# VHH binders against o26223, part 137

Target 1, 191 residues: o26223
Amino acid sequence: MKLLWTSQHIKVTVHIDGKVSKMDVLEAIKTRRSIRKYQDREVPEELIDKILDAAMCGPSAVDERPWHFIVVRNREMLEKIPEVHPYGAMVKDAPVAIIVCCDSSLEKIPGFWVQDCSIASQNILLAAHSLGLGAVWTGVYPLEDRVEGIRRLFSIPEHVIPFSVIPLGYPAENPGTRDLFDPDRIHLEKW
Key: E = the ipSAE of ESMFold2; O = the ipSAE of OpenDDE; V2 = 0.75 times the mean of E and O plus 0.25 times the DockQ between their complexes.

## First folded at step 8 (VHH; framework vhh_lunsekimig_d3)

Design w51 (at its last look DockQ between E and O 0.60; V2 from the best seeds 0.00; counts 0 for: pae E 8.4 > 2)
Fold by ESMFold2, look of step 8:
Structure w51 (fold): chain B 191 residues (1-191), chain A 123 residues (1-123)
Amino acid sequence: as target 1 above (191 residues)
Amino acid sequence: EVQLVESGGGVVQPGGSLRLSCAASGFTFSDYALYWYRQAAGIERELIASIDSGGSTYYVDSVKGRFTISRDNSENTMYLQMNSLRAEDTGLYYCAAEYSETFYGAEPTGDYWGQGTLVTVSS
């Protein structure tokens, strides 16, 4: 190892159920659950910044990175989301939500933006979990009523497509973990 | 063998009450989101209420404040308390269960469905 400059590294520690933990990536993937109940506790901007940094680390088709994020903390706006998103009722109870959007003017290969924004959305869920937060992905695209409702509510331009709404906060529930491995879904060499 | 069995339907006067039950077997009940759907004659089946594995509830506007969904994981049973019943509440009521993680906001497809119980609100 070659060290030419000294640097200061600050470990990020998180609170999970009264414990401080650093979470392995496989553990994060296996233990992440949808959280729909949140404490009445603000989420620091620092944690949102870390989550969005993680969201932007995902691969994208030809590195097109078509994603944009709207961070919503305004109580009135959070309360309006269920009016256009019928399965987003828990959003009104969240301290913050992130709307993942595609800017179609950034596409380099048509039609791969769904995969790109799905990767960013899953990274948000995993990063939130690793930071001691709970989150849930509520779908917007491809449901046209939800796409247009969210677009109007947040003044999103026509070439930008709202993809998902992700409420998050410190969890007020613990659904536990489950083993979902199903060998029947695995095919060797061919179907 | 998975079973969902609804009960508690019947004939009731407007303004009356009924309590529906959905008894489940053959799966890990506590891991599933549970739903009540209603189907009136000539109308598509519609979601009425849901309760997730953590106990969070959702109600469609037409029943909010009148209906209460609940679950008892120790008895593998979901309930729908229906108060202040109206003629438009008449229909066939189904319970459904879906594995409760996340979904993209599409209507639940329902991994398991009951056979339905008839509720008739008339004089």
Scores: ipSAE 0.013, ipTM 0.240, lowest interface PAE 8.4, mean pLDDT 84
Fold by OpenDDE, look of step 8:
Structure w51 (fold): chain B 191 residues (1-191), chain A 123 residues (1-123)
Amino acid sequence: as target 1 above (191 residues)
Amino acid sequence: EVQLVESGGGVVQPGGSLRLSCAASGFTFSDYALYWYRQAAGIERELIASIDSGGSTYYVDSVKGRFTISRDNSENTMYLQMNSLRAEDTGLYYCAAEYSETFYGAEPTGDYWGQGTLVTVSS
């Protein structure tokens, strides 16, 4: 059975008008793009709450849920993040950023916290997109200089590991859609 | 074929100015973050400036206030305006491009690199 995957060009309608577009989950996944340019517009707290709720809905290893979230709105702090994260320049231009962290004291099985925090981070991106916001994942872990930089900047305890910084806001760009489906990456029953 | 071609390098006196260009072809330029690196003799290559796909810029401290990175997506070209040049700015300048859908926040994995253009600041 040749799955004729018709490349449906999912038109990512970036709602520039900040209207919460109700996207189904597949649409959100397929149309999500990293957004690094934001409008000069504040993100309502209600949207952040929804995003954080989504972030905590993902599975985790043995339900350890090791994640913590730092919500950063302070302009001075946002502007300082690129100093310790040179590839996170867009953070200074965002109205808000979420720092995803792991509390290692909550870890039950070693090493799975990376998967847990990744799931949480991806849910943040998807939720943001579904709510008409743009976001981008900037990696912190496992880069030691970034980890320690963010730790110092936000006074994060030693047992807590900063994992990712996710700036978000109303999008001021439309990078278009991607077709990433690759049937060669699909193996049936065996490799 | 993907190409990045640097130009604009040369010899300049301290306090002088140069404008570097990086002309890109063979890929969707607007979807890439762009970087200027330099390598002085006997020193490891260093990031000096970047501009992401959204236009946000980064500068290393030593070039802040003197260098300006910009991009023209319509011309598939990145620029580096260098003012108030110093002897320590001497080196081979490289442009690089990395696809924007990355979360590693690390140095470019080398999607695309130019061959470099030499900048010499000497009295």
Scores: ipSAE 0.349, ipTM 0.714, lowest interface PAE 1.6, mean pLDDT 90
ESMFold2 (binder alone), look of step 8: mean pLDDT 79; pTM 0.783

Design w52 (at its last look DockQ between E and O 0.28; V2 from the best seeds 0.00; counts 0 for: pae E 5.2 > 2, unsure alone 64.4 < 65)
Fold by ESMFold2, look of step 8:
Structure w52 (fold): chain B 191 residues (1-191), chain A 123 residues (1-123)
Amino acid sequence: as target 1 above (191 residues)
Amino acid sequence: EVQLVESGGGVVQPGGSLRLSCAASGFTFSDYYLYWYRQAAGIERELIASIDSGGSTYYVDSVKGRFTISRDNSENTMYLQMNSLRAEDTGLYYCAADHSDTFYGSEPYFDLWGQGTLVTVSS
């Protein structure tokens, strides 16, 4: 069989504010903040696609790539999340949320799926930020009541583990940046 | 050291006004969410108002229209203008700052509180 390169594999630069999107990665990491207030504005499907592409670019244990993503735009479903996630109140106000899940049938090394899905979740936050969106990671795993509640709400199979719920939208708040560097956390050669 | 200091509390008659201040030392407000809480005797602290780093405000229904939160990042100070005070506004008023970027819960987690300033509204 012949493997063909196609134009669908060519990444294109997304125009934002009339210029080529170029945010330095260190700037993105340092300026990303949890955003819990969103404008009444739709998030285009194309931006969600780019965010999910970024989510899947992370490394995983032995390349197991155990992640699956549920994109939720339905208002009724978004409004139900706070019923099973006591600190997820802002999700009902988001135009869209992404649920990061692990398919345990894809695990090759037990337990590393948590690191894998954490990497995917952080990439979602950074990609959203670089596209002018705001997001917040609301924890699901390892809290059993949250895991079961989300699984029930979204008809998630028993072998799939919901890890995080990430509401996102155009930000309606600006928390600014923080300087969190602490040289006392750095140990040279040994503790 | 890092500190928040409330001031401006006092005794006032119903219908009166007070302006509370919250001054930061050892850090700057510019990238923090800021909050006012109050605590009446025997009651849990309750959120009454907040202001994000961009100046967007939130008020609980019981104070909406009577209280105004504001911030001056250049003075490193937050304010609460309290008008049309009622007896039920009596309590110890705290400021708090949120610099946590957490995924455990979605509510603010405060690791920095002031000592409080007492407001007494008495007939």
Scores: ipSAE 0.042, ipTM 0.422, lowest interface PAE 5.2, mean pLDDT 84
Fold by OpenDDE, look of step 8:
Structure w52 (fold): chain B 191 residues (1-191), chain A 123 residues (1-123)
Amino acid sequence: as target 1 above (191 residues)
Amino acid sequence: EVQLVESGGGVVQPGGSLRLSCAASGFTFSDYYLYWYRQAAGIERELIASIDSGGSTYYVDSVKGRFTISRDNSENTMYLQMNSLRAEDTGLYYCAADHSDTFYGSEPYFDLWGQGTLVTVSS
């Protein structure tokens, strides 16, 4: 187990050898941060499998489960993603990326697939964090240039919509923690 | 006060060089994704370069090999080294910052913008 320290003296635990952190769900949610710097270290397949399992455990509209996942490890492909995703520069430095997609043919209720894929994407981030990995959600949909760029790059059929690109790896940074609780956003019984 | 302040703009001849700076204050600089935009007269603002918290960079094709984006977290400053400048590089250059947990990456959603620095490339 390796420890990373930031100038803010926040401790980040990096798990080695595919060991699962015993982080509870609330801690995972509260301490998760976007990670855009990764160690020069491969992510074991078993961790990816766990992450993908988590990705598929979220709810979906009328249980439509429209999501598909492209796991990208090829260096050449990872290096090409930033060419079509101007905010995905970190992808080229990640050992692996997951592209979350929607198969529109599986959609039962129009429009809910965005929520479904968002839940799947967030579960990827939380699962990665709980496993000692860092990840970041780079938005693809609904920006047409990114959607078509990713589609072309990965030969994604027209009925399948790329939704997000999520690079992940062992963290090489510690951005600290945030308190985002806002009681003003809570309304009791009525607005 | 939270702000970004660009500097280093000016008038240069084609083939010349400039180095732009973006000084940040009032926030944790190291936690932000940083961007250089430019806007030519009558043209929409365009992203030309970005650098994330890990130091990974992006360049638009038209500036690749000529421009270099960098950041110094100890100085809370981002730089844009511009070499081999062309007339088409003329415009107002903006610095922008987005928090590390933002994932949309769209201009309207950025929290921080500078006022811009003017770059004019003319013979």
Scores: ipSAE 0.022, ipTM 0.495, lowest interface PAE 4.5, mean pLDDT 87
ESMFold2 (binder alone), look of step 8: mean pLDDT 78; pTM 0.766

Design w53 (at its last look DockQ between E and O 0.08; V2 from the best seeds 0.00; counts 0 for: pae E 8.9 > 2, unsure alone 64.6 < 65, placed apart)
Fold by ESMFold2, look of step 8:
Structure w53 (fold): chain B 191 residues (1-191), chain A 123 residues (1-123)
Amino acid sequence: as target 1 above (191 residues)
Amino acid sequence: EVQLVESGGGVVQPGGSLRLSCAASGFTFSDYALYWYRQAAGIERELIASIDSGGSTYYVDSVKGRFTISRDNSENTMYLQMNSLRAEDTGLYYCAADYSETFYGSEPYFDLWGQGTLVTVSS
């Protein structure tokens, strides 16, 4: 048995295919920023695979896992997204984007898919951050014109609902961290 | 350098018209809510009109029906058409941009201001 030990603050390191997370999860959550400027550098397929694996690790209502993901690298397609998504201008400058979708045929409890796809979307942002990438969530659902525009552009079937478009790449900007803790939002025992 | 530049101010008689422009330098307007503020002598800047990134507009009561805000994202400019001008409209007019219109970002408030353009309604 080969357990790894460190100093007087003893830790047990678990090796999972040689991939050990180096960033504390609380630090990742606190330091992740929306990144809208990207280097002219490809994102390897391996990193996209890791990000999508993380996206699918989120909880879902009754384990329904309604999410599907479209990976977009084609420049012509990326450049067309702003035509149907007025807040998606940075997408044309990204090396890759992930479209998070709900497959309504996988819903087990109606109406919780929004929470499910939100969880997957946030996991994409955190995983990208942990891998040295920057990303931003651009909203699609529930704005009907955006939903239909993205559906048409990517040939998404009517039973599938595009939820978000997440451009990502190696960051070309470095915004600072923020302190957003607000104790007035905390209620003990009752409202 | 990231900057907003106002233009189109001048001297005009009561009842006249002016059109103000606000041009961005070093960034693009497409993701921003845009604002016009007015500062009369001895008074704090006051909001007079706004337009969000989707084109939805807001006006304070004192300018409704007289002023029209618009944006042209392809030209990276915002406009304020001012009609039926009154002496009370005299002041420095500033444009401002606010990045708060994007969904789900925990983004810092990006409060970028222009240098101002003077509008004088007199004589």
Scores: ipSAE 0.007, ipTM 0.193, lowest interface PAE 8.9, mean pLDDT 82
Fold by OpenDDE, look of step 8:
Structure w53 (fold): chain B 191 residues (1-191), chain A 123 residues (1-123)
Amino acid sequence: as target 1 above (191 residues)
Amino acid sequence: EVQLVESGGGVVQPGGSLRLSCAASGFTFSDYALYWYRQAAGIERELIASIDSGGSTYYVDSVKGRFTISRDNSENTMYLQMNSLRAEDTGLYYCAADYSETFYGSEPYFDLWGQGTLVTVSS
């Protein structure tokens, strides 16, 4: 039975007061939403550190851990990102953004870095959510114009590939949650 | 039925104004980023403005200061106020919507497109 996508407005209790949400991992995954509106409030460095710690805890191919992170707080730089990322308009309104990059020199097996950086990016989103922050994944790779734009803007060397830009802050919206479970995507023993 | 319907196009003189509307139905409008594209004759479709679910806006350089994108979630409608219109603004204007959880944000990946409304700027 194909469960129809029903947007359930589940109140994501975003603890606005900087209280670390004690949600479990399943709750974090289930209730996470992209957040594109932020409060005029700075994100403490301690939270960013926790997020980055989480970002680096994911698996990677043969433990290559190719990821690097650029933490951007400078207002001028945040405001310039939308100029090279037309779908990253919200970045200019965020107090901070994390740019996830791959150092190709660390790659051991070709191509797996995309998976590695994706895991890191998702962990950023989940960690942010669990900490009472909102974030959104804005794709950079594999779109050449965005890759090159971000590269130029942040003087990223040629062997390093910008992968994603993730603005984050205290959420100023509550889009609710959705049910994405689809039993038709589950196959037992064989396709 | 899920759909986007553009309206408000027409013929105007240079320096004139138009207001385009994009009416949405069949989906949770507030969860979508919205986009205006245009396509001139013989030219590829281009993004001209966007407004995300949080209200942040983007404009291509050629329309900055002249066009204003807005949304009314209560009416499930997006608008494009176009002022100081120029001949080069002539084209078919498309509304697009992308679900907030889509992170690549490119034309081929948009969830919804309208049929377009024609804007002609001519003396």
Scores: ipSAE 0.040, ipTM 0.541, lowest interface PAE 2.9, mean pLDDT 88
ESMFold2 (binder alone), look of step 8: mean pLDDT 77; pTM 0.767

Design w54 (at its last look DockQ between E and O 0.52; V2 from the best seeds 0.00; counts 0 for: pae E 8.1 > 2, unsure alone 64.1 < 65)
Fold by OpenDDE, look of step 8:
Order: C-alpha cells, then structure tokens, then sequence
Structure w54 (fold): chain B 191 residues (1-191), chain A 123 residues (1-123)
C-alpha cells in the first residue's frame, strides 16, 4: 500500500485568538516542523506549563527522570545565548526558550540520560506544535563549547548538563510538511 | 543536481568592500539555514556568519559591524556584504546549507557545501 502522501500544505492555522488548537498525536508528529521565525507576541505562561508537563511525561531509563528545565524569558539572556551557541541565532528573536538539562546525580544507568532528555525535548516540540506554537531543537550536548557556554551563562552547576536549547513562539513561518516515510528502513522479522 | 556555488571573491585593498554570493539549486532554499565559512592558509575553517530559514543572523565577533549576511529566497541566493576588509579576512570563503530539524552545528552534518571563493585583502 503506497500511501501516496499528497504534499498537503498543512496550513498551520495559527489561531490568533488563543484557542488551543486540539491536534491528535499522529497529526502533531506528522506535521511538526522546526520553526525559526516567531511573531512579536508573548507566549502565555499557561502554554509553557502545558509544554513542560508534556516534557515530563516521557519515559526514562528505570524511571530516573533526570531532566530539569530552565525557562528563559529575559530578553538580555535570550540575546546572549547565540554568543555561546552560534547555531542558535533564532533564540534571540524568540519570546521564550526552554533549556533542557540533565541532573547527573539522578542518573541510575549511565548514558541513558541522553535518551531521556531527547524524549523530553521531542515532547516539548510536539506539545508546542499541538498548541499552535513553533519551536526548534538546537543541540547543546555533546558539543563541549556549547555545553560550557550555556553552563556559564546560566550558572548551571557541574553535575547538571545542559542538553538542548529550544526557542518557542507563535510561528511567523510555514515551512510546510515533509514526507519522511522510507519503507527501506523497515525490516520484517530480521534484517 | 543539488549544489551551492560561491562567487564574488577577488583581490581588494584594506578598507575595501566585496559582496559574495552563494547561488543554490536543486533544493528548497527557503527551508535551509545558511552559513558562511572561511579558511585562511594554515588555519582551520571557521564559521563567520549564519542566517536561519527565519532570517535570524549570527556573526563571529571579528566580523561584527563589518559583514552582513542576507538571503533572497526568490533568487535562491545568499549574500555576504563585506565592508572595511582587513588582511586577516583573507581566505577561501565557503557557503554551506543545513536542512536539519536539530541544529548540532558541526561541519560534518551540513548537507551542502560550495567549492569556495577566494578573498584576498592585500595592500
């Protein structure tokens, strides 16, 4: 069954009127795109809370839940992030950013914290999208310069590892949808 | 064919100006983050400017106030206006493009590179 995914321009109807667009989970996953341009509009705290709630709902190794979140709204701080994160230029133009961190003291099994924080980060992106916001995952870990830059900038203790910076805002772009399905990546029973 | 082609390099005196272009083809230009790199002789390639798909710009400190990165999506072209050029700006300038949803900012992960255009600042 060749699912002819017609490139339906999913009009991200940014409901300007604060109505939380209800999106089912498959739609959210399928239509989510990185958003790197934002409206000059504040994101309500209520939406951030919902996003953070979603971020904490993912699985983690042995339920270690090592994640912490720094919510950044201060304009000066947002503008400084690109100084230590060259590929995070859009952060300075976002009304808010979430920094996902790992508290290594909470790690139960070594190395799984990367998966845990990745799941949390992805949930942030999906939740944002489902709420009519745009977001993008800017990688911090494992690049040492970015890790240390973010650490210094936000006075993050040594046992806590900044993992990702995710700017968020009401989208001011619509990059459309992608068809990423690849049947060649599916193996039945064996490789 | 997917490609990036740089142009506009040349020889200029200190204090002079150049405008580099990076022409893109074979992909959806508007969806890509774009980057200018340069490599001086005997020195590792360095990122000097970037522009996101949304138009957010970034500059390395040494070029701030002198260089301006821009993009024209209708022309599938990125530009680098270079003013007040210095001897230390001499090098091969590369255009790069990245379409990834997650920005890790490592050269090996960029989808596309141009062949480069040479900029020589000499008295």
Amino acid sequence: as target 1 above (191 residues)
Amino acid sequence: EVQLVESGGGVVQPGGSLRLSCAASGFTFSDYALYWYRQAAGIERELIASITSGGSTWYVDSVKGRFTISRDNSENTMYLQMNSLRAEDTGLYYCAADHSDTFYGSEPYFDLWGQGTLVTVSS
Scores: ipSAE 0.417, ipTM 0.755, lowest interface PAE 1.2, mean pLDDT 89
Fold by ESMFold2, look of step 8:
Structure w54 (fold): chain B 191 residues (1-191), chain A 123 residues (1-123)
Amino acid sequence: as target 1 above (191 residues)
Amino acid sequence: EVQLVESGGGVVQPGGSLRLSCAASGFTFSDYALYWYRQAAGIERELIASITSGGSTWYVDSVKGRFTISRDNSENTMYLQMNSLRAEDTGLYYCAADHSDTFYGSEPYFDLWGQGTLVTVSS
């Protein structure tokens, strides 16, 4: 018997209005997986807007909000990212990618922008998942060759630091959930 | 038991060809990004080729145009076709699968590795 892709995946129905989601926060956190295989299907601009709205909801050091986002849909540009990112081959497979950047001129407390952009990046992953999309965080910073390659490719100014590249799309794989809870990592009162 | 097993290594003359295989047992490849690494004597493993679950490939410059990575999800097997082999291609070849949420970097940690297959190019 033929194994149908849709019978092996939980179908997520979302209203295009982005105001409606069937997934609560704890479920989203526990079931989100890195997705590297995507359907040949466009992601509506409305969903990208929702994802970026969520990205900007994260806390930041002294509310500095140092993040900027580049939305990449152009096929030629997506195909060039792996040329400067040796582990980013799946970006070619995605209909869209988001580049999370830090504008260092917005930094109010030195050295916290990495935490700030990490929070924004994780919010992108969770929001995408809650909207029925799959995504993966591919590392750029602190790898200098990757930072300079992405900066050159997208004409990013010197005071702006590309932090991560996040390809996303409708998933074509289902890695399933994992039980990663490890009580040995929990220390009560002291180490 | 969850395992990756490499095979197909051997001794070959410069300019020759070999085809390496990586077979999975206890799990299926279909949702995994798959990787080939090589390790020359006294050197850390280097990534030489990868293939996504969707079939997109990447190669390090030193093997580009000579090596071809492929996958057969129905046979739970990945391949590395190595053509125009050179003495510097000598080493242990490992396959890896990454289903984890790790970042890509110069020294990625994978949760599943094979045991390696030796390729010797006699010069």
Scores: ipSAE 0.013, ipTM 0.317, lowest interface PAE 8.1, mean pLDDT 83
ESMFold2 (binder alone), look of step 8: mean pLDDT 78; pTM 0.778

Design w55 (at its last look DockQ between E and O 0.09; V2 from the best seeds 0.00; counts 0 for: pae E 7.6 > 2, placed apart)
Fold by OpenDDE, look of step 8:
Structure w55 (fold): chain B 191 residues (1-191), chain A 123 residues (1-123)
Amino acid sequence: as target 1 above (191 residues)
Amino acid sequence: EVQLVESGGGVVQPGGSLRLSCAASGFTFSDYALYWYRQAAGIERELIASITSGGSTFYVDSVKGRFTISRDNSENTMYLQMNSLRAEDTGLYYCAAEYSETFYGSEPLNDYWGQGTLVTVSS
């Protein structure tokens, strides 16, 4: 049975008008794009709370849930992030950013915290998108200069590892959708 | 074929100005973050300016207030306006592009590089 994946052009109707478009989970996943341009519009606290709730709903190794979140709205701080994270230039133009961190003291199995924080970060992106916001994952870990830069900037303790910086806001761009399905990456029963 | 071609380099006196261009082809230009790097003799290549697909800019401290990065998506071209040039600005200038869906962002992860254009600031 050749699953004819008809490339249904999922029209990402980015409702620019702040209407929380209720996306189903598959739509959110398929239509999500990195957004690096934002409107001059504040993100309501309610939406941030929903995003953070989603961030904490992912699985973690042995349910260790090592993640912490720093919510940054201060303009001065947002403007300083690119100084220690040069590839995060869009952060200074966002109304808010979430810094995902790992508390290593909560880690039960070594190394799985990267997976845990990745899941949390991806949930932030998906939740933001489903709520009509745009976001982008800017990597911090494992790049030492970025890790230390963010640590110093936000006075993060040594046992806490900054993992990602995620600026978000109402989108001011629409990069379109991607077709990323590759049947060659699917193996049945064996490689 | 993907190409990035730098132009606009040359010899200028201190205090002078140059405008570099990077012409891109073979990829969806608007979906990429763009970067200017430079490499002086005996020094490692350094990032000096960037512009995201969304238009956000970054500058290293040494070029702030003097250099301006811009992009024209309709022409698939990135620019670097360099004013008040100094001897220390001498070097080979490279343009690079990185796909916007990457999440680490680093020099080694940039997808495409140009061959560079030489800028010499000398009296």
Scores: ipSAE 0.563, ipTM 0.816, lowest interface PAE 0.9, mean pLDDT 91
Fold by ESMFold2, look of step 8:
Structure w55 (fold): chain B 191 residues (1-191), chain A 123 residues (1-123)
Amino acid sequence: as target 1 above (191 residues)
Amino acid sequence: EVQLVESGGGVVQPGGSLRLSCAASGFTFSDYALYWYRQAAGIERELIASITSGGSTFYVDSVKGRFTISRDNSENTMYLQMNSLRAEDTGLYYCAAEYSETFYGSEPLNDYWGQGTLVTVSS
């Protein structure tokens, strides 16, 4: 929302009659896990709005912002996704899913939309986590059968490319945190 | 109840061969990635080979060219063919299974483990 830019300072206030706190960004990144089991509990529209706002805050190649999002709450449609996405079985159990798409007519630099939509997808995961939700990124692009299946199922036009399907809901599992830091992956100055 | 049962371990001389089997039940076998791990005395379990639900294979360098992983979805069984065995291949061999291919959300969780089968390579 380059056109709706505002300057905000993050403020955390501690009140004597209560505590006001927000999840730190490093905490969100380090503690986010793929969640594939969800409570039977609706996700308020306002949380979806916050998640999509966060998705659109990501950088994009030359500010092309090629992303579009389909919000899916209809049970019949959610139950059909596993028919075209063999590893999307948990989607039928989610109260809502977000489909991240690229509108190729918005591309300014060919092929960078994959990075752009990856950034938006990761922001969805982090924002959902920070709001107490769990999510998982299920891959669509570049798998042609999945791309075609999802496009057909949701009537997505030919110039729009479904990239990912992200089911989300209040988590019904806690897989814990992993320590994945590997210093052997860090190279100083050169390989 | 999910079960993974390894078999085929034993004592073999250096240069010999063994075939390990991992029989699975209690889940949709074809939807899972499958793994062989090895645990030598005093060492943490290490991944040595894996096979995706689509049949793509991975091997660590120390076994590449000597070991072959395969799966038979009709028998719900995974195999490890171990050739040109060496003393350092001695250990407990475990099979594991993980729900596969959500892509970008397939974090490395081995959801199910077997009991282990012992392989001893000695002369």
Scores: ipSAE 0.014, ipTM 0.262, lowest interface PAE 7.6, mean pLDDT 84
ESMFold2 (binder alone), look of step 8: mean pLDDT 79; pTM 0.785

